# Designs tried in a protein design chat: VHH binders against Tryptophan synthase alpha chain (trpA). Part 9

Target 1, 293 residues: Tryptophan synthase alpha chain (trpA), of Haloarcula marismortui (q5v140)
Amino acid sequence: MGLERAFADEPAFVPYLAAGDPNYEASLEYVEALARGGADVIELGLPFSEPIAEGKTIQNAIVRSLEAGMTPDRFFQFVEDLDVDVPLVCMTYYNLIYQYGEGDSESRSDSENASGETASQGPRPFVEKAAAVGIEGLVVPDLPGEEAGPLRTACDEFDLDLVFIVAPTTKGDRLERMLEQVSGYVYVQARLGVTGAREDVDDATEDSLARLSDWDVPKAVGFGIKTGAHAERIVSAGADGIIVGSALVDIVAEGHENGDSTDAVADRLEAKARELKEGALRGAAERPQPERT

## First folded at step 17 (VHH)

Design m02 (from k05 with N32A R97K)
Fold by ESMFold2, last read:
Structure m02 (fold): chain B 293 residues (1-293), chain A 120 residues (1-120)
Amino acid sequence: as target 1 above (293 residues)
Amino acid sequence: EVQLVESGGGLVQAGGSLRLSCAASGSTFSDAHMGWYRQAPGKQRVVVAVITSGGDTKYSNSVKGRFTISRDNAKNTVYLQMNSLKPEDTAVYYCAKTYYGDYFTIYDYWGQGTQVTVSS
């Protein structure tokens, strides 16, 4: 059983960090701290060039990692260097995945045709390498479901899950096409736009989960989760897990800006992870009867 | 249902200009971020320019100083003024309606794309 196993017995806590933020060695310790704090799956951001479409917190995290020397090949080494027992998921953008094989293929020429031209390899070389180093799934935010066929095929060949994002506006044929491609879990974005945690987030979460009740894939909810109390409310509303990124990236950023030691930042990450996981567990205990398989 | 329709693409000589438009139907986009992305031959989509709901703009390095993104919320339209075009700008250009997620961009809707071809 792929990534779905992480959701089977209790609500899953799925933290995110940008790999290599603020540098390679510190980032290894931070990811390992999240595992000690109770992570069930860890999403690792593979930094990509020019993150201008991201919010400021994430832009800065990606830039710090890139300036410290992170590359796709160092990312794969980073995954091999991690000492964790939980599944790892790579989050990145499709052009990076696609270009990984294209640049290398021209230099290596092992697929060269009679004219000396190298045929496109698509996403397969990246997926093969990701599987080889122990990545169990991919999140590719900019890839529409109707264009996911080549990536889905490569993931099937190498036994990786492919996680998709569902927003409140993802409906009808769009939703069905996306759910035909998803495996492992689905990222549920309960709201669009700027808002803090409050009662209308809980209603939006319930509405989103109800729309997805006909599909058996685990539903992990993101956005608006920064505390154990937030996690508790979201899981009490029916989520199979919680996904948290910016709250953890902020801890890394603040530690870096303040010159804090790696140990101090790792301790804060572990403590926040524990708070979030314990909140999710409280939320599940408040539900008398889950309605899923 | 929401549709994003790009227009204004075509064939131009190097050094020329084009203005792309992206009109949204089926919803307003005043609370959303908007962006232009391009898919060059043999590649996948990459960001070109973004404009936040508040009007702040950012550009990829390859287009800074040559391209200008703007939005008209009353018309539900975002524009890309492309000046000093180069053969390297040849691509299908896509409009996207986006929001910030917790740690990534939510791509709510994509347009169907408009071809821009810049001859040398």
Scores: ipSAE 0.778, ipTM 0.899, lowest interface PAE 1.1, mean pLDDT 88
Fold by OpenDDE, fold request of step 19:
Structure m02 (fold): chain B 293 residues (1-293), chain A 120 residues (1-120)
Amino acid sequence: as target 1 above (293 residues)
Amino acid sequence: EVQLVESGGGLVQAGGSLRLSCAASGSTFSDAHMGWYRQAPGKQRVVVAVITSGGDTKYSNSVKGRFTISRDNAKNTVYLQMNSLKPEDTAVYYCAKTYYGDYFTIYDYWGQGTQVTVSS
C-alpha cells in the first residue's frame, strides 16, 4: 500500500527534517523522536550543494548536514539505520537524483557506448536505491510536471510515490499535468495572507482545497504551520494532512546553537510533534459529519 | 499566468561577455525571487545566481566574481551579466520565478531557456 494509507483513518502529520543535521547520530534521534511524537509520514531532506536559492533556516540546516559529511550514500545508510515504523519520503533536487548513477558507471566497464560518453541512466539508479533502503516516496521541488516523465516511470518501476507540490499559482494545464502524475499525496502550498488572521488562513486553505476537489488524492497542506492551533484550523478547513518543516528545523537549529544535548532537542521535537498531531486530530473532530443520507 | 522569456544568448569566444535578460509578464514580479539556472549538455539544471525580492544576491561558486545578477522591477526584468566566459559555461540558461515556502523554495515559473555557447 502506498503513502495514501497514512491518510486513511485520520489526518496525517508529515514532519520534515534535513537528514544529518547537525550530525548523523543526533539526526537519527531527532527523526525517531518525531515518529514517537505521532508522525504518519516523515520527509527527509537529502542535502545538496550550494543551496543559495533556499531560505536561511533550511540553508543553514543543509550546510550543517553537508559539513557533518552527509552524502547520497550516507543518506541511504541513514535511512537504513533509522528505527521507525512510519513511511519515509526523500526530498531533494532533481540533479542529485539524476546524477546518482553516474558515479557507479566507472565500475561497470562493459556499457561503454561507442561514443565514450557514459550515457546517464537518468533517475532510475537513485529510485532503485531509495526503494531498496525502504523509502516510499519522493518530493522534488525543482522538477516541473512537464519534465517529470522519466522520474515517474522510475517510481512506477520500483513502487515509489511521487509527491507533487501545488502552489496557489499552479493552475490550468500545469496543474493537470502534475495531478496526472501524482501518487501518495499532494503537497498543497498556500500563501498565508499578510494579516495572519484566522479567516485568511481558512479562506486560503478552502480555496486551495477546492481547486483540487476533483482529484482523488490526499491533500496535505503546508502553510508554515507552527502550532497545534494552526494545525487544527487547517484540518478543520478540510485538509487530509499537515506538513511541517520550519518549526522543527528551528528546534534543531536552536539546540545546536545553544549546545543543548541530543536528548533535550529530541524531547522538544517529540513534544512539538505531539502538539501538531493533536491539533490535526482536533481539527478533524470539528468537521461537519456527512449527513447520513 | 506569468510568462518568463529569456534573451541574449548566443555564441561567444572564451573570455568574452554576454548579457542575458529575462522578461516576466504579470504584476507580481517585485515580490518574487528571481534566479538564473543552467543546464549543460547531458546534465541537469543547477542554480547559477539568485536575486531576492529584497535585492540580495547569491552566486554559485563556479560563477562567483564573473557573473552579476540584477533586476529592474519597473521593467519586470532580471539580468545576468556574464563576463570572462569559459567553455564550461556552455549551457541552456533558464530564468525562474521563485518564493520561499515553509522550508523549501517553490519554483513558480520557468522560462524556456536561452542557449549560451562558449567556444575555446
Scores: ipSAE 0.756, ipTM 0.881, lowest interface PAE 0.6, mean pLDDT 91
Fold by OpenDDE, look of step 18:
Structure m02 (fold): chain B 293 residues (1-293), chain A 120 residues (1-120)
Amino acid sequence: as target 1 above (293 residues)
Amino acid sequence: EVQLVESGGGLVQAGGSLRLSCAASGSTFSDAHMGWYRQAPGKQRVVVAVITSGGDTKYSNSVKGRFTISRDNAKNTVYLQMNSLKPEDTAVYYCAKTYYGDYFTIYDYWGQGTQVTVSS
């Protein structure tokens, strides 16, 4: 069973961390702490070399990871070194996925197509390696649904899920194309109302979920969730899960800046994970039970 | 539905300059982050420059000091001034409307692209 299993019994908590932030060893402990804290799926960021389009928080995390020596190969080793029983998802940009196999083609002499252009093997080598190390899904934020064909094919070949991100503005044919290719779960971004009021969050979440109501895929909502109370609100509004990134990355960043021990930071991450998971569970309990007609 | 339309591409000699424009439809331009991306033959699309809704600019290392991204909110247009062009800059250039998610950038809309060819 794919990543959908994480959503079957209760709302899923899906944390994100940049792999190797601030270093390899600490990052292992941090990911494991999230698992202990109640993560149901863990998204691991494979850093991109030019994170200029990223927000400051994640950009800094990516820079730290890269400075610490994170590479695609080291990322796969990182996944193998993790001691977790939680499904892992790789989050990265499509260029890294697509280029991963180009480095190995110098050693495979045989498929010189006549035009001397080393035919890019496409995303398949990356997906194969990801599957081999135990990754169960991919999130590729910069991949349009229209261009997802090769990656979807590779994911199908190696039994990986392909998680798509649905923005509040994603509508019409674009949304349909994404949803036709999605597996595992869909990342639903909600907009915070201008007031940040509970009612605004609930309405925005409900509206976002309503757009996807006809699709039988778990809907995990990410919306700057920082607290158990936020998690509770989102799940109470009908989300099948919550996705949390910045709040956790900030814990890592703060620990690094302060020179805190790995154990201290891990404890904070675990505590935050528990808070968020418990919030999600509270939210589920608040859902009106469908009247058994 | 937001549409992005790129213009200003063409053939230019090495060392030359081009100015790309991207006209955005819709009422939410001022609140959007805009970016230029490029895709070279046989390569994947990569970020070139980004300008936030607040006017902060970021550039890829390959174009720093040569390219300038700017925006005119009154015209709903984002620009890419490209100076000191090199053959390596040859690509289809795409405009994108983006915003920051919780821990990643969301690509909301893409243009159809404009071809830039730099001859040696």
Scores: ipSAE 0.338, ipTM 0.689, lowest interface PAE 1.9, mean pLDDT 88
Fold by OpenDDE, fold request of step 19:
Structure m02 (fold): chain B 293 residues (1-293), chain A 120 residues (1-120)
Amino acid sequence: as target 1 above (293 residues)
Amino acid sequence: EVQLVESGGGLVQAGGSLRLSCAASGSTFSDAHMGWYRQAPGKQRVVVAVITSGGDTKYSNSVKGRFTISRDNAKNTVYLQMNSLKPEDTAVYYCAKTYYGDYFTIYDYWGQGTQVTVSS
């Protein structure tokens, strides 16, 4: 069963961390702490070079991870070294996925076949390796639905889910193309109105979910959830799950800046995870039960 | 429907200059981050330069000091001035409209791209 199973019984909590932030060993503990805290799916960021398009929070996390020596190969080792019983999702950019197989071709070139066009195997080598180490899904933010065909094919071959991000502006044919290829769950981005008022959050969430109401795929909402109360609100509004990144990345960043022990930071992450999961559960309990007609 | 249309690409000799333009239509421009990306032959798209809604600019290491990203909100246009072009700059250049999500960049729209070819 794919990632959809994580949404079957109760709202799913999907935390994000950058793998290897601030270092390999600490990051392992942090991810495991999230699992202990009640994560249903854990999204692991594979760091990429020059995260200039990213916000400050994730940019700093990625830089720390890279400085600590994170690489695609190290990332796969990281996944294997994790002691969690929670499905893992890899988040990274498509260029890393696509280029992963090109590095291995230099080592295999000892076989004589002279046709110099090292035909890029596309995303397949990355997806194969991801599957082999136990990753169950991918999130690729920079990959348009229109260009996702090769990746979708590879994911199907190795039984990985392909999670798509649906922005508030994603409509029409673009939305359909994404939803035709999505598996596991949809990452639903909601824009908070300029007022940040509760009503605006609720409306934005409802509107975002309404666009997807005809699609039988779990809808996980992420838009800067920081507290259990926020999680409760989002799930109460109809979300099948919550995705949380910055609040958790900030805990790691603060711990690093303060020189806190790995254990202290892990405890904070676990506590935050519990708070968020409990919030989600409260939200689910507040949903009007469909009248058993 | 929001559209991004790139222009200004072409063939240029090494050491030459090009100015790319990306015109946005059908959406608010001033509140968006804009970026230039490029896809070299046989490779995938990589970030070249980004300009935030606030006007902050960032560049990839490979283009620092040579390329300049700018925007004109009144024209809903983002520009990439490319100086001291090198053969390795040969690519299809794409414009993107983005915004910050919770912890990752959301790619809202992509242009169709414009070909830049730098000869030796």
Scores: ipSAE 0.755, ipTM 0.883, lowest interface PAE 0.7, mean pLDDT 91

Design m02 (from k05 with N32A R97K)
Fold by OpenDDE, fold request of step 19:
Order: C-alpha cells, then structure tokens, then sequence
Structure m02 (fold): chain B 293 residues (1-293), chain A 120 residues (1-120)
C-alpha cells in the first residue's frame, strides 16, 4: 500500500531531517525521536554536493552531513539501521539519483555496448536500491513533471511513490504534468509573502488547496510551520497533512552549535513532533463534519 | 505564467569567454532568486551559480573565479559572464527562477536552455 495510507485516518505529520546531520549516530536518534513524537511519514534528506541554491539552514545541515561522511551508500545503510515503523521518503536532487548507477558501470566491464558508450542506466539503480532498503517514496525538488517520466517508470517498477512539490506559482501545463506523474501525496508549498497573520494563513491555505481540488492524492502543506497552533490552522483549513522541515532542522543545528547531548536534542525533537502532531489533530477536529445526510 | 529565455550560448575556444543572458517575463523578478544550471552530455542538471533576490551570489567550486552571475531587475534579466572557459564547461545552460520554501529550494520556472560548446 502506497504512502496514501499515512493520510487515511487522520492528518499526517511529515517531518524532514537531513540524514547524517550532524553525524550518523546522532541522526539515527533524531529520526527515531520524530517517529516516537508521532510522525506519520519521515522525509530524509540525502545530502548532495554544493548545496549553494539552498537556504542557509538546510545548507548548513547538508554540509554537516557531508563532512560527517554521508554518501549515497551510507544513506542506504542509514535507512536500514533506523528502528522505525514509519514509512520513509528520500528527498534529494535528480543528479544524485541519476549518477548512482554510473559508479557501478565502471566495475562492470562486461556491458560494453558495441559503441563503447556506457549507456547510463538512468534513475533505475537508485530506485531499486531505495526500494530494497525500505524507502517508499521520493521527493525530487529540481525535477520538472515533464521530465519525470524515467523516474516515475522506475518508481512504478519498484513500488515507490513519486511525491511532487507544487508551488503557489505553479500553473497550467506544469501542474498538468505534475498531476500525471505524482503518486503518494503532493507537497503544497506556502505562498510567498504570506504574513503570519491567521487570516492570511487560512486564506492562503484554502486557495492553495482549492487549486488542487481535482487531484486524487492527499495534500500535505508546508508553510513554514513552526508550532502546533500553526499546524492546527493549516489542517483546519483543509490540509490532509503538514510538512515541517526548518523548525526541526533548527533544533538539530542549535543543539550542535551549543554542544548539547544527543539525548537532549532528541528529546526536543520528540517534544516538537508531538506538539505539531497534536496541533494537526486539533485542526482536524475543528473541520465542519459533513452533515450526515 | 513566467517565461525564461536564455541567450548568448555558442561555440568558443578554450580560454575564451561568453556572456549568457536570461530574460524573464512577469512582474515578480525582483523578488525571486535566479540561478544558472548546466547539463553536460549524459549528465543531469547541476547548479553553476545563484543570485538571491538580495543580490548575494554563490558559485559551484568548478566555476569559482571564472564565472560571474549578475542581475538587472529593471530589465528582468540575469547574466552569467563566463571567462576562462574549459572543455569541461560544455553543456546546455539553463536559467531558473527559484525561491526558498520551508527548507528546500522551490524551482518555479526553467528556461529551455542555451548550448555552450568549448573546443579544446
């Protein structure tokens, strides 16, 4: 059963962390703490080289992970070493996914196609490995829907979902292409310039969800959610789930900077996860129950 | 709908220079981050340089000291000055409009790309 199952009974809480931040062992504890805190799906960032296009918080997390020795192979081992019952989603850039299979071709001398060009196996080797270690979905932010065909094909072959990010500015053909390729759930991003005012958040959420009303996948909203109260508002507005990244990454970063123990940071993550999940649940309870006709 | 149109690509000898331009349609250019990406033959797109809405610039290690990204908000245009070009710089160069989400970069629009070929 795909990632949609995580949204079936109650609003889903989807936390994000960079895998291996600030190191392998601490990161395992942090991810597990999120699961204990009530995560329904956990998004794991696979670090990529030179994250210069990212915001500072995530950039720093990725850099810490890389410096601690995270690699694609170690990432897959990390997933296997996790003690969680929550479905896992890998978030990374398409170049990393595509390159994963090229490293193995140098060791396989035998498939010299007659033209001497080592035919790139495309995204399939990465997806196969991801499936083998128990990953159930992918988020690839830099992959347009119109180019997602090969990855979607590989995901289908190995029963992974392909989660898409929909920005408020995404319109027309681009949305249609994403709809054709999406499975599991859709990541609905916040509107640029949304004030922290309650009314503005509610309206922005409703508008964003209304745009995707015809989509058959659950809508998970990521609007820079920091608190349970914010989560409550978003879910009350109709979101099927909440996605939270920066608030959690900041906890890890602060702990690292202050030299806090792994246990102390894990406790903070668990507490924050609980707060966010409880907020989401409160939001669901505030939804007008369809009048039982 | 925002359209990004790249120009300025072509064939150049090693050690030569090119200046790429990306013209954006729409009114939200000044508030957007802009970036140049490239896709080499048989590879996927990778970041080359980014310029934030605030004017901060970042570069990939492979192009540091050789490439310069800049923007003209009055013209809704981002530029990539490429100096000391190498054969390894051969790629299709793409312009992107982006912004920061909660944590990862959101890619709003891509250009169609412009071919840059550097001959040894």
Amino acid sequence: as target 1 above (293 residues)
Amino acid sequence: EVQLVESGGGLVQAGGSLRLSCAASGSTFSDAHMGWYRQAPGKQRVVVAVITSGGDTKYSNSVKGRFTISRDNAKNTVYLQMNSLKPEDTAVYYCAKTYYGDYFTIYDYWGQGTQVTVSS
Scores: ipSAE 0.704, ipTM 0.859, lowest interface PAE 0.7, mean pLDDT 91
Fold by ESMFold2, last read:
Structure m02 (fold): chain B 293 residues (1-293), chain A 120 residues (1-120)
Amino acid sequence: as target 1 above (293 residues)
Amino acid sequence: EVQLVESGGGLVQAGGSLRLSCAASGSTFSDAHMGWYRQAPGKQRVVVAVITSGGDTKYSNSVKGRFTISRDNAKNTVYLQMNSLKPEDTAVYYCAKTYYGDYFTIYDYWGQGTQVTVSS
C-alpha cells in the first residue's frame, strides 16, 4: 500500500514547500518542522528553471531556491538529508523529469532505434533515482493524462504513486482517463479563478467531492486553505485530506524578507502545521458516524 | 467541449517571422492566463511566453526581445508573433489556458499543437 496509507485512519495533512527555499540548510529545518507539526505526507517542490507561468509567491520561492544552488541532484541529496518519518512526494514539471538521465547515465542501458540512434530513456532514470532516495510519489502538473503512459509505467516499475490534479473543468472522458491512472491520492482543485473574488470553498468542495464519489482514491483538497478553520470546513465537507502550499511558502518568504532566524521561521511553520492538522481532525469528528448492524 | 486550436505554423528560413494564433471555442478565456509552450525534438513542453488575465507578459530568456505574446479577449484568441527565428526555435508550439493553483499552475486545457520548423 502506497501513499493511500496516509489517509487510512484520519484526515491527512499534506503541506508543500519548495525544496531549498531560501537555502538548503534552512529548508531542511522547515520541512522537519512541518513533520513535527503533524504532516502526514510532505510534498517537496523540485525547482525548475524559468518559472514564469507561476504566481508570484511560487515564482519567488523557486527563484530563491535556484539562486541558493538547488539542482535535481542536490534535491535528491536533500531528500536523503531529511530526518522525517512521513512519506515524501516530489512535485515538479515533466520536462525536468524526462531529461534527467541526459546528465547521468550510469544506471541506464543505452537504447537505440532502428536507425542506430541512441534514444532518451524518458522518465525512467528520474523515477529510479527518486525511488532509491525514498520518494514515494510524484505530482506533475503540466502532464496531461493522455500523455502520462511512460511516467505511469516507470512509477509502476519502481512502486511510486502518481498523483493527478482534478479541476472543476476536468469532466467526462478526461476525468475517467485521469482517475484510471491516478494512485496514492487525487489532488482536488475545488475552484478556478483570478477574478479577485473570494467564494466559500465549502460549497465548491462539496460539489467536487460529489463528482468523485464513485472512486475510492483518497481525495485531498487544495486551494483556499490558510487556517485550521478552513481545514475543518473542508474535511467536514467530506475531504480525506487537505493540501496546503502558499500559506506555508508565505511564512518562509516573510521570514527571509525580515531576516528572521531559521529557528523562528521553523517554529512558525510547526505552529501553523499543528493548527491545520488539528483543524482537519475537528472536521472529521463532525462527519456522520457509520451505522452499525 | 472546450477546444483550443492553434494555427500559423509552418516552414521558415532562419531570420524569418511567423505569427501563431490560438482560438478558443466552447468557453471565454478573459479570466484565464494564456501561454505558449513548445516541445522541441527529444524534449517535453517548456514555457515560451505567458500573458496574464490582466495583460502582463513574461518571456523565457531564449525568446525575449524576439517574440511577442498578445491576447484579444473579444475574439477569444491569443497570438505569438515570432521574429528573428532561429533553428533552435524548431518545435511543436502549444497554447494553454491556465489558472494559478495554490502552489502550481493549473493547466486547464491544451491546444493540439502547430509545427514550426526553422531551416538553417
Scores: ipSAE 0.788, ipTM 0.901, lowest interface PAE 1.0, mean pLDDT 88
Fold by ESMFold2, fold request of step 19:
Structure m02 (fold): chain B 293 residues (1-293), chain A 120 residues (1-120)
Amino acid sequence: as target 1 above (293 residues)
Amino acid sequence: EVQLVESGGGLVQAGGSLRLSCAASGSTFSDAHMGWYRQAPGKQRVVVAVITSGGDTKYSNSVKGRFTISRDNAKNTVYLQMNSLKPEDTAVYYCAKTYYGDYFTIYDYWGQGTQVTVSS
């Protein structure tokens, strides 16, 4: 069943933080605070170098983590050091996954070392390690469905889910190929290219969910959710869960800039998580039942 | 059907220059961010340069000062001017149409790629 179990009984709340932001020890407490606040799945960002394609909030979070010493091997240790009882998902980019065994001479396979820089074991070494430390799924935003075969194969071997992102423009054969390979849940990005108009979020969410109604995979919506009221509307519109990142990363960033204690920031994260989860629960209570009883 | 088509690749001597183009069809991309990525042999795609919908640019450290990204929204085209090319710039270069998601980049469309080979 994998990550789908997190969506079975009630709407899932899926927070994201960049692992190691602003440092290793504080980040452990922040992730644990999200679990206390009601997270059902936690997405951990594995920092990668040169995040120039990201928006500023995420660029800064990744840079803070890297400057504090986060590496892929420290990320795996971070996962082992976490004291949470909810599924963990790693979010990162395919180049990092694919290159994992090549960046460390102690980790390189014989085939990669023997053939030099032109050969690789592909994503398998990363997926094997992720499974070994307890990660249950991957989100890989830059990996198109038609290129996902090697990663899907490795995930199948080690029982990891592979989560894909569906945008309004994801249609036809692209959508079909992506959904043939998705497992766990699908990230629904309901809108693109807006400057800040969020009053039509219910319509965009309903349209996106209708497009996906033929596929039996949980649909988690990640469109700009910042408050319990946002979460409520999204779930009331039919989402199986909510995914929230920047609102939580902003709390971490602000606490760091202000010099707030780790405990104070963790308390704010827990409170925000509780607000978001309670909003999702309210949204579910507002939905029509399949039959009358 | 939205399609991104790269062109302008080829074989060039070290120290030389190339100009890549990426033309979009089936939609305007003035509201999107655009980027160039490259995939060297045995590697996966890594970012080279990005240009936001508003025209702001950023570059990877390996290409700063040598490459320039630009866009012409009227032609739905993004360009990469590559100067002072080095053998390590050898790769398939891909164009991407992107948007900011909540905490990651949404990769809306990828191009089909154009080969750049830099010989010593």
Scores: ipSAE 0.786, ipTM 0.900, lowest interface PAE 1.0, mean pLDDT 88
Fold by OpenDDE, look of step 17:
Structure m02 (fold): chain B 293 residues (1-293), chain A 120 residues (1-120)
Amino acid sequence: as target 1 above (293 residues)
Amino acid sequence: EVQLVESGGGLVQAGGSLRLSCAASGSTFSDAHMGWYRQAPGKQRVVVAVITSGGDTKYSNSVKGRFTISRDNAKNTVYLQMNSLKPEDTAVYYCAKTYYGDYFTIYDYWGQGTQVTVSS
């Protein structure tokens, strides 16, 4: 059963952390803390070398991870070293996925096919390795639906889900193309209204979910969720799950900046995870029960 | 529907210059982050330069000091001035409209790309 199982019984809590932030050992503890806190799916960021397009929070996390020596190979080792019973999702850029197999071809230098162009094997080597270490899904933010064919094929071959991000502006044919290829769940991103007011959040959530109502895939909503109360509102509005990144990455960042112990930061992450999950559960309880006809 | 249309690509000799333009239509431009990306033959698309809605610029290491990203909000256009071009800069260059999500960049729209070829 794919990642959809995480959404079957109750709203799913999907936390994100950058793998290896601020270092390998601490990051393992942090991810495990999220699992203990009630994560249903954990997104692990595989850092890329030039996160210049990212916001400051995640950029700093990626930089710390890279400085601590995170690589694709160490990332896969990281996944193997994790002691969690929660499905793991890799979040990274398509260039890393696509290039992963090119490095192994240098070690297979003996079959110099005459035309020196090491034919890129595409995304398949990465997906194969990801599956082998126990990753169950991928999120690739920079991959358009129109270009996702090779990755989708590889994911199907190795039984990985391909999670797509649906922006508030994603409509029409573009949305359809994404949703035709999506498996596991959809990351539904909504713009927090300019005011951040509760009404704006509720409306934005409802609107975003309404746009996807015809598609039988779990909808996990990410809107900069920071508190259980926020989680409750989003799930109450109809979300099948919540995705939380910045609030958790900030905990790691603050701990690092303050020189806090790994245990102290892990405790904070676990507590925050618990808060968010409990909020999501409260939100689900507030949904009008379908009238048993 | 937002459309991004790149222009200004072409063939240039090493050491030469090009200026790319990306015209955005159908949405508010001023609140968007814009970026240039490129895809070399047999490679995947990578970020070249980004400019935030606030006007902050960032560059990939490979183009620092040579390329300049700018924007004209009145014209809904983002530019990439490319100086001191190298053969390694040969790629299809794409314009993107992005915004910050919770913990990642959302790629909202892509252009169709413009070919840049730098000859030795």
Scores: ipSAE 0.604, ipTM 0.811, lowest interface PAE 0.8, mean pLDDT 90

